# VHH binders against q9vxt7: the designs that were tried, part 17

Target 1, 187 residues: q9vxt7
Amino acid sequence: MPRPVLLIHGGAGDISDSRIAGKFAGIKQALRSAWGLLSPDNGSGGGSALDAVEAAVRSMELDENFNAGYGSCLNTSGQVELEASLMEGRDLRAGCITLLRDVMHPITVARRLMEKQRHTFLGGAAAQELALATGSERLQPGALVTEGARLTLKEFEDQVAQGKDPFFARTELTDDKPVPKTDPSGE
Short names: E, the ipSAE of ESMFold2; O, the ipSAE of OpenDDE; V2, 0.75 times the mean of E and O plus 0.25 times the DockQ between their complexes.

## First folded at step 8 (VHH)

Design e06 (framework vhh_8k46_1; at its last look DockQ between E and O 0.02; V2 from the best seeds 0.00; counts 0 for: pae E 14.2 > 2, placed apart)
Fold by OpenDDE, look of step 8:
Structure e06 (fold): chain B 187 residues (1-187), chain A 123 residues (1-123)
Amino acid sequence: as target 1 above (187 residues)
Amino acid sequence: AVQLQASGGGFVQPGGSLRLSCAASGFTFSDYYMGWFRQAPGKEREFVSAISWSGDSTYYADSVKGRFTISRDNSKNTVYLQMNSLRAEDTATYYCAADTGYSLYDLSQYDYWGQGTQVTVSS
């Protein structure tokens, strides 16, 4: 059997140098989370490719460095609207969630949708119902909002107020701490 | 016009029971989550319970879990709150509200509100 390959992408936005270290650390964490399920050597390698992918995304959804889940970009109302999608290549199945709110792991909800095989895409209230009905915890309003996201929105609002084109608005802010561009994990 | 008419409030002793009802009209009842909130004197309005479109999912504040039961009858456009083992701290004006299901715990997200019904628990 061929060895599995796991590829993780952490975004391609306007990422400042100060955020690079966090990005790498987060990617490594996601990789470790996923690979642990794929590798028989760890004794826990009984997971599927789907399990591994879900684990990777779940890890990233917890990390504000990836603007997915916790720390997501805000809509104009200051709210987090979550999206996630999952596809399985063997049988060409897919599950997509949009406009989900106050749930920690949209990717899990997307998987649940995929596995139900009734719909490929759910949004808003329907996605919310699916999430909660299938065991997701409903978080308190604002639980997924970070200070960084709030500041990003504020910057956006300021730019709009100044008459600037918001089409290329930033999705990430710079941190004050200088960080090297190389992976500091040493792994 | 949208209407939410709550009823069933009253005076009860601690340990007693009440059943609140909220009759809805003027909107597609089955398209909304239905919720109950309460407001005690000098306190903010707080979430009590909510129920999903079909009634398959129910939600409760920690303070009322195990004591209160929310249900709905979509054929009657009515949501109910069975309140058992009532306590003095349950004393409040209870409000019925309709939500799309987007934010059940956020007061500002509810589309429609009914008039309050008073519940008083006292020995």
Scores: ipSAE 0.000, ipTM 0.220, lowest interface PAE 13.9, mean pLDDT 86
Fold by ESMFold2, look of step 8:
Structure e06 (fold): chain B 187 residues (1-187), chain A 123 residues (1-123)
Amino acid sequence: as target 1 above (187 residues)
Amino acid sequence: AVQLQASGGGFVQPGGSLRLSCAASGFTFSDYYMGWFRQAPGKEREFVSAISWSGDSTYYADSVKGRFTISRDNSKNTVYLQMNSLRAEDTATYYCAADTGYSLYDLSQYDYWGQGTQVTVSS
């Protein structure tokens, strides 16, 4: 039987130097949480891999260094909205969850969807009902909000108030075209 | 109202086989993960096997892999454990359990438990 392999990707994007150590530690912790669960002959062909993947993602959902679960990005109302998805390779079954709130581990809800229900994709009230009916604990509102996420929302709000588009800051990051020298008092 | 009735235990020689059954009533069986656990006298109850509500995922403790097979028949509200190549260390009371969540190995999270059936492996 083939030897199991576990690979963890921490997400796309730009990582500042000040955050690198925390993200490395978070990836290593996710690996430690998951590695012992791998078993190539667990009777289901893919069941132990599912356990390992879920455990790794649950570790990252607890870790505020990642945009998953605790410390996720906030919507414009200052609330965490959760998403997760999971796919198994043997039969290509999947579970996809969006617009979930106040649940610590959306990846586990995605797994419950894959295992329990006919639909592949659920969101909102239906996803919330599945989470609670299958044993997820309802957290108090705001339990997943971090100061870092709150500051990010505040910066977004400040930029919008100044007439900037923080979602498309690519124009502000490209400095390829020289800016003409002009007198700033031209009004 | 909820009942889990385990049966099929007995006395068997090493290398022999037994098939355990657990008949369920009082809940929607197809909505539950089912598990088998065992407890020898003076020891903690330990995980043996589990099966998802559809039956498409099965899980085993390392000590029973390749020897035990879990299955379920949702039309009969019954979960089964086929135990082959039995050894003396398999001697225990075997319990079936039902869980609405995905508890797998964590016996503290299972909602309902059966009364158990005794399996004794001795020459």
Scores: ipSAE 0.000, ipTM 0.154, lowest interface PAE 14.2, mean pLDDT 78
ESMFold2 (binder alone), look of step 8: mean pLDDT 78; pTM 0.775

## First folded at step 10 (VHH)

Design f01 (framework vhh_7sr4_2; at its last look DockQ between E and O 0.01; V2 from the best seeds 0.00; counts 0 for: pae O 4.0 > 2, unsure alone 62.0 < 65, grease 24.9 > 24.2, SAP .719 > .668, placed apart)
Fold by OpenDDE, look of step 10:
Structure f01 (fold): chain B 187 residues (1-187), chain A 128 residues (1-128)
Amino acid sequence: as target 1 above (187 residues)
Amino acid sequence: EVKLVESGGGLVQPGGSLRLSCAASGFTFSDYAMGWYRQTPGKQRDLVADIYSGGSTKYGDSVKGRFTISRDNTKNTVYLQMNSLKPEDTAVYYCAKYTIAVARSGSVTAIAYTFDYWGQGTQVTVSS
């Protein structure tokens, strides 16, 4: 059997040095999570490419370092509105979710949408209904809001109040703790 | 209703093997991490192994290299392959369902995995 290839991208933007280590760690965790499904050497090696991709994204949705899921960037009302999309390349199936709230894994909802083959894109109430009807847990309102996300929004608001151009406003907070620019683990 | 049913326990000689199964129902199995714990009378329930939806695993130190946790989402079942069993592995083994807990206190939000359902347990006895 050919060896599968798994590629993970942890996002782009004005990423401070203090965030690099966490992102590396998070990417590696996502990779390990996904690879566990793909690798025949692991007892769980019966997963598909879709399973692996979903697993990777689920891992990242739990990691504040990726500004998605838990720790998502906030809208102007201070709320998390989740998005996720998934595509299967063989048959060109896709599922897209937007404006989902208080669900831990929007990528799973996207996959469920894809598999239903009724719609490609759902948002808002429809996405919410799908999520809950298909087994997603409804979190407490605001559960996905982190302090970092709140402060980022505040910074944005302050910039706007000062008349600054918010077009390139940061979506991640900086930490004062110096962090290496490379993964010190060498993995 | 969430239900977890363990099976596969029994009496085995030191050095022997057992394979435990936990059949799950009442929830979307593939969404949740699963785990095995074990407990002896009068002692705390200890982690044996857990497995997340993405296949990541964690093992208790005493069972690393000997035990393997796996899952089959098509069967809604989590397994524990126990090899090279020792007398100290004697315990009641429990299957557990994880849930993701998000807790907020003031401005602090924490996310963690916790067990919210347990099986009835299955006895594993390792004795010569």
Scores: ipSAE 0.075, ipTM 0.549, lowest interface PAE 3.3, mean pLDDT 87
Fold by ESMFold2, look of step 12:
Structure f01 (fold): chain B 187 residues (1-187), chain A 128 residues (1-128)
Amino acid sequence: as target 1 above (187 residues)
Amino acid sequence: EVKLVESGGGLVQPGGSLRLSCAASGFTFSDYAMGWYRQTPGKQRDLVADIYSGGSTKYGDSVKGRFTISRDNTKNTVYLQMNSLKPEDTAVYYCAKYTIAVARSGSVTAIAYTFDYWGQGTQVTVSS
């Protein structure tokens, strides 16, 4: 009877009553995917905390209800840009990935970076090369884009065209993460 | 690489005493909770005692008052002093390290705490 704890947070934002059930079900699924990995009888010889958090996050990366992997917010070019990080213990073994594209599980790429121990932070083309070299599948462009994310971007663009501030107008229309601030048009 | 090596097990008569040691390496020992667990064949590992980085301790009900866990952060070692030993204390005794992991992807976060690094164990046998 070790004393395991597993905590899962699905992201910030206002949540309508109709979306609560989907996020709650997704958190329960992530918990189910990960909890058994914390058991002493699971055959783990070490690293079960890492295995559990990776499994929980991988479950949410597959779930369109979360802003991670499939269902991520889109940038202003309509694309998904992926970011993930992983840390073990107070010794701060860590791997951080940013600007990754078309990979289903950015958290697993972050774990691979941590395990290589040459760099803590990797982005862009270098992160992409690590993902492919360590066995991640390159998905077809657009595979991580959902209709919900497309509609959110369209609503953002419509409000910018009407002269609304994108940060403030966006928060009233969705419980998704707001898109990054854009420079005002000189036009 | 985290490495935990138990020692000090052996054969002892009922009422006797043993002192187990666990030499730890591969991590900043003083930052982590450590524990002792025991296992008989075919059963899950049971808590014997744990000790937090600040020195506070917790014991399984069957060993309270008989066993004492302690740590020496200068030697990266956890000890289990076992007094008034009984035949039912016969088991393989394992040293364990408590670990935290944090993962984030996009907007989601998962955090886990568990004892997930274990030694190979040391046998304690209480018999006449």
Scores: ipSAE 0.610, ipTM 0.783, lowest interface PAE 0.8, mean pLDDT 82
ESMFold2, look of step 10: ipSAE 0.521; ipTM 0.770
ESMFold2 (binder alone), look of step 10: mean pLDDT 76; pTM 0.747
ESMFold2 (binder alone), look of step 12: mean pLDDT 76; pTM 0.753
OpenDDE, look of step 12: ipSAE 0.023; ipTM 0.332

Design f02 (framework vhh_7sr4_2; at its last look DockQ between E and O 0.01; V2 from the best seeds 0.00; counts 0 for: pae E 2.1 > 2, placed apart)
Fold by ESMFold2, look of step 10:
Structure f02 (fold): chain B 187 residues (1-187), chain A 124 residues (1-124)
Amino acid sequence: as target 1 above (187 residues)
Amino acid sequence: EVKLVESGGGLVQPGGSLRLSCAASGFTFSDYAMGWYRQTPGKQRDLVADIYSGGSTKYGDSVKGRFTISRDNTKNTVYLQMNSLKPEDTAVYYCAKIAVARSGSITAIVYDYWGQGTQVTVSS
């Protein structure tokens, strides 16, 4: 039998040359974490596709090189807001969480939501309660914040404070609509 | 027992068309996102197309505009209509169930397949 295919995407936008090696190493670690669950020679029951995608995402949530969990981009208050989703089938086989805080693995909370099947989407206090009630540890405030994420927020804030419009650092064109901006450049 | 049986492959001239079928059994077909993937010997696997239970589709860049994925839940079958075929489309094509996980900006997808695949050869 052909082996399952595992695809991992590390984030949207351009990746600077200085970050390529770290992201590549992180993707390889995520593949390593997930692959053993899908291997045919793991004959004692193996893992499910859900287990594999969760494991890959958990590996990346620990890795500061990715915008997920540890090392996430910060909101304007300097805090990490977490979101994750997991899907296998119909609407009843999905779990989506948003506005979660201080939990290392939001993907696992999304899986727990999917397994309850009462709701497909939870956010904020409800997502927080689910996380804690189902075994997630509450991290200390700031535990998911990295210096890199803090510097990125500071650079954004400096541009705004100087009267610059960060939107002109990247523009988007539509395929058949009036041009929303005159600058077609992108990252 | 999960079964996925691909068919409809064959030899076709460049510019030609083929329609692949994947008959599914052993699970509630209408509940799953399904997809097509292809494998060329000695090369990385290439994602072709996904179709979700809500009808949304996604295509690989190399096939967008030329291939169309569809499903018939009454026949537990997913299809891949392949038009304007090129020699680089030569591969074994597999259908699969899909699981997706997202966190922040990252995505992981497993294409979970069980069939033998169907060979598509594009040559003159």
Scores: ipSAE 0.386, ipTM 0.706, lowest interface PAE 2.1, mean pLDDT 77
Fold by OpenDDE, look of step 10:
Structure f02 (fold): chain B 187 residues (1-187), chain A 124 residues (1-124)
Amino acid sequence: as target 1 above (187 residues)
Amino acid sequence: EVKLVESGGGLVQPGGSLRLSCAASGFTFSDYAMGWYRQTPGKQRDLVADIYSGGSTKYGDSVKGRFTISRDNTKNTVYLQMNSLKPEDTAVYYCAKIAVARSGSITAIVYDYWGQGTQVTVSS
């Protein structure tokens, strides 16, 4: 069998310098989590490509340096609405979740949807029901909201109040602390 | 004071080209979307093209592929390159500062400032 290839992208857009180092670290952690499932050399490498991808995304959903779970951007009501999507290329199966709330790993819910093979896209109350019915833990309201996300929303609100263009508003706060633009470890 | 000054209009033959400019002052130009509109006597003012702060653009259906809107934030200027002009493009062209208005859960775009307009005439 050919050696598997794993590619992870940590996001694009208006990324503050202060978060660059954390993003590199987070990507490495996601890679380690996923690769451990794929690597035939560790004897425990019985995981599928789907398992590896899910593991990588789950890692990222826990990391505030990303906005895929904990630390997600807020809606105008100050709430986290989660999205995730998963696709299997072999059979062109897909699962998509939107407007999911108070669940740590929306990627897992997306996978569960894909595996049910009834719907490709599910949102809102229905997605919530699926998540809880299939074993996801219901978090306390606001558990995924970070102070950074709150302040980002406040900045957005201030910009809107001034009539400024909101379409390219920042999704992360910036600080003036200089950090390397590349991974200093070279890994 | 917000000021928008348009230039570049004139008379051109069908198939010709014009480049309109709108020089903006009195606000932080880079923070706002800008737009070009056109109007003929007795008709409503229609969107020709708009460009957001991040560079995203939208065009009216009749000008897609022929007109290009761009901006230079260092010069506080928005441009409209008009190629392959047609007689039906004849109008007064207006530059606008686009603002956002929010009320409750509703967010809308409004046009709070306009230029004086520049006449574009396409005729053989």
Scores: ipSAE 0.177, ipTM 0.638, lowest interface PAE 1.2, mean pLDDT 89
ESMFold2 (binder alone), look of step 10: mean pLDDT 78; pTM 0.770

Design f03 (framework vhh_7mjh_2; at its last look DockQ between E and O 0.02; V2 from the best seeds 0.00; counts 0 for: oily loops 41.2%, pae O 3.1 > 2, placed apart)
Fold by OpenDDE, look of step 10:
Structure f03 (fold): chain B 187 residues (1-187), chain A 125 residues (1-125)
Amino acid sequence: as target 1 above (187 residues)
Amino acid sequence: EVQLVESGGGLVQPGGSLRLSCAASGFTFSDYAMSWVRQAPGKGLEWIGRIYWGGSTSYNPSLKSLVTISRDNSKNTLYLQMNSLRAEDTATYYCAKDIAVARSGSVTAIAYDYWGQGTTVTVSS
């Protein structure tokens, strides 16, 4: 069997230099989280590629550097609406979740959807129902909102108020301290 | 070479109307969204609005003047119709080419990569 390969991308957008280090660290953590399942030489009991990918994304969902779970970008109402998608290449199965709220790991919900083989894409109330019915914990409202996300939204609002093109708004907050680029793979 | 040339600016009385044009060349005009922006004296740039590939539009909700953006792809021309102009609408108006390209299955992120030289609109009695 060929050696498994795990590739993680830390996101796109207007990412400041100050954010690179955090993203890089987060990517490494995601890799570590996933590799234990993927590596055939580990004692984990032989996780699948799906298990590894899910683990990686779950790790990233916990890290605000990736704004895909905790620390997600906010909608205009200041709320987190989560998205996740998962695909299995072997059988071309996919599960997609959108507008999920107050759930820590939307990727898991997406996987559950994929495995049910009933729908490919669920959003809003339906996605919420699936999440809760399949064991996801409902977090306290706002639990996934970070100060960074609030500031980003505020910046967006200010930008709009100033008459700037809203399409040029950033989705990631810049820190005051620039961090030298050491490894661009974190971007 | 990409070129954007605005025209139609001038002096107009309050309450008047004006239509600006932007002649585009050097790129496939129909493949790109286009935007209008303006800069009043001593102020920053203000986004006016955008017209997308299919002709749909988005506008700055804070604009006091009534604006309509349109395009004629056959003429590679972008238009900005302004009505009920006020003194505060005095500015240099620019057309801008968006970076976003309409393509099958994907669209690039929107940003400006080219600007015209601008045309000045003065609203005064």
Scores: ipSAE 0.041, ipTM 0.464, lowest interface PAE 3.1, mean pLDDT 86
Fold by ESMFold2, look of step 10:
Structure f03 (fold): chain B 187 residues (1-187), chain A 125 residues (1-125)
Amino acid sequence: as target 1 above (187 residues)
Amino acid sequence: EVQLVESGGGLVQPGGSLRLSCAASGFTFSDYAMSWVRQAPGKGLEWIGRIYWGGSTSYNPSLKSLVTISRDNSKNTLYLQMNSLRAEDTATYYCAKDIAVARSGSVTAIAYDYWGQGTTVTVSS
């Protein structure tokens, strides 16, 4: 018999103790938003595993404590580049999007790609057109940028100006670095 | 009946290596992405990585340098190679059958329908 389990992971990397509580609370909220969709007794015929994983990820995309949607890490131009993917193993279907901008829930765009458009991978302008054509709202530029993400980019820029190796900077501003920097140019 | 059976665990010294195996039966192995997941004593589940039916892999970035996942669809077997092991890698390691996976940026949610019984890896001097 099936033993359904929902696993939620909020990202990798070493983070300061001051940010740990926000991530734990965000993971718990994502579990709450998704768990009822797996229950066979929810009175509406139950949700699907696909609905549950999408709901969990949508919760984290709203939460600035995660590098997804609102609060994503910034590229060197100070912009949020969104990417998401969704796979349903039983039907062997997948949807992948990249280089999406100014959409709150890239995971839902990936699901729409998987279910309705029969393309597996879209990026850039094509992904933007799909998002808008299937009902996503275009947010104002900068709506997904947080102060925490700006500070992390500033730390990256400061390390470049000091001649340090920026490839090992954390994705968010921290008090300490978890790994000694190395110079990739020597390899 | 779906069965997933892990093997290859044991005691290893810090810096050592292990290769874990997962024998799958009772379903069409080549149709599904498969994951390795671990649970350290007293801790929650930690996703290690997944391998898609065609052999492409995706890893937890914090573990990427330690692990390599592979599969042999002709033998219905999933593998986890672990190198440079440290005490913090002590855990029970499970293989799991993915039925839905969602990823956005650095966050991931995975639904599984079956897990193996696990194989225990202890890293100790």
Scores: ipSAE 0.450, ipTM 0.734, lowest interface PAE 1.3, mean pLDDT 78
ESMFold2 (binder alone), look of step 10: mean pLDDT 79; pTM 0.783

Design f04 (framework vhh_5c3l_4; at its last look DockQ between E and O 0.03; V2 from the best seeds 0.00; counts 0 for: pae O 4.0 > 2, unsure alone 62.1 < 65, placed apart)
Fold by OpenDDE, look of step 10:
Structure f04 (fold): chain B 187 residues (1-187), chain A 125 residues (1-125)
Amino acid sequence: as target 1 above (187 residues)
Amino acid sequence: QVQLQESGGGLVQPGGSLRLSCAASGFTFSDYYMSWVRQAPGKGLEVVSDIYGSGGSTTYADSVKGRFTISRDNAKNTLYLQMNSLKPEDTAVYYCAKIAVARSGSVTAIAYDYRGPGTQVTVSS
């Protein structure tokens, strides 16, 4: 049996140097979460690739370093609108969720949609209904909003107020923590 | 050329302690994140601990939190792993690893680009 390969990407964007360490740590945590399901040695009866990727993303959804769940970027109304998508390569099945609110793990909702094999894409009220009907907990309003996200939104608003181009607004905060130098080899 | 050499491994009883060292050369040690990883028999590679920046930030695997401490001496180009309260499940080859960071546009890539030959740690009664 070929050895499974697990790849995790921590996102792209205007990522400050101060965020690198947190993202790296978060990626490793996600990897650990997923690998435990794939590894035959963990006695868990052999999780599927889907289980593994779901676990990885669930881990990332809890980590504000990835702004894909807890700590998500806010809309202009200061609200979190969640998205997630999942695809199985074997049968080319997919599930996509958008505009989901106050749910901890939108990836799980996407998984559930995929498994229903009725729709590929679901958003808003319908996505919310699916989430709740299939066992997701509805969080308190604002539970996924972090101070960092609020500050980012404020910065955006300030930029707009100053007449600056909002296209280049940051989606992540910057702090003064030092980061290691880049490898000149690009590796 | 980049060189990493681990030392300090050995046989220890459960509950015992070991201190691993990694001598680094061939690069500006203080400019790079460093990591300890381990591989137990029949298992995959596991990241144990990382130390970032000037040594102020650290991360640990859940399995070693509270028991292991990573540190570095940049003046000596040396990475350390203090291992306390060792358990049989800590038995593995321990590797010192260099972390490379590369940026291109909006993409940041992180990888382990060098690793030492490893040092054996065996925890057994």
Scores: ipSAE 0.024, ipTM 0.383, lowest interface PAE 4.0, mean pLDDT 87
Fold by ESMFold2, look of step 10:
Structure f04 (fold): chain B 187 residues (1-187), chain A 125 residues (1-125)
Amino acid sequence: as target 1 above (187 residues)
Amino acid sequence: QVQLQESGGGLVQPGGSLRLSCAASGFTFSDYYMSWVRQAPGKGLEVVSDIYGSGGSTTYADSVKGRFTISRDNAKNTLYLQMNSLKPEDTAVYYCAKIAVARSGSVTAIAYDYRGPGTQVTVSS
């Protein structure tokens, strides 16, 4: 029986039937991208848990079905603002990035911050400088924007125009999704 | 090089107690968040309890809250799980694990890096 070594926590609100298949396929791909790093089948050393969670998150950052990287929710100016964090222990085994732009894999920038061990938290221009200095490619403005994200922003704008309080307007993809179960619940 | 060795399991009657230990080597134990995870026969892996830092911050699965206590001794590189009021549904192989967490936007991935043989806990009349 397969044993899960990766979990996706979160999830809020209802997900339409048409979205469930895409998110399920995306979670399955993320699990496959990471699984071999934790469970080498021929005694190969395998990657660390850190490598596995980075790989899983990188897979979801490429997948427009998730609010991460490509397909992230837009701010009210129609821009993608990236944030990521990575942690293996308190303080000295953590890297946190905020207000990063135009980088495909903010999780890898967070990893590189952790590896430098000089700071736990960087944002804005400093985070951008780290990303480029450590090998991240600068994407063209708008490369991370999807039609799904534009539609979500449009729905938010329509709700505000109808007089709804913007702090109560609902957005999709604000939570993570768990790894699917493989056996029936019956305890 | 990372090694985790679980011990302290056994056969116990319902209502009994056991204390599990996990000896760790090959890494700076005090730098890592640690966890106990378990796998019951025919079931997937369940996270039982996490411990952070020097032992001041802990979490527990709902099924074990109030009955199990996680602790660590960083000087001895050892993780513990005190299990009281044991029930048949606690029957499982128990593993200790290192934790890694990654978040990006709204997604989160958590990995539990367990490498030991585990220790069998059987709760049966």
Scores: ipSAE 0.491, ipTM 0.719, lowest interface PAE 1.5, mean pLDDT 78
ESMFold2 (binder alone), look of step 10: mean pLDDT 78; pTM 0.780

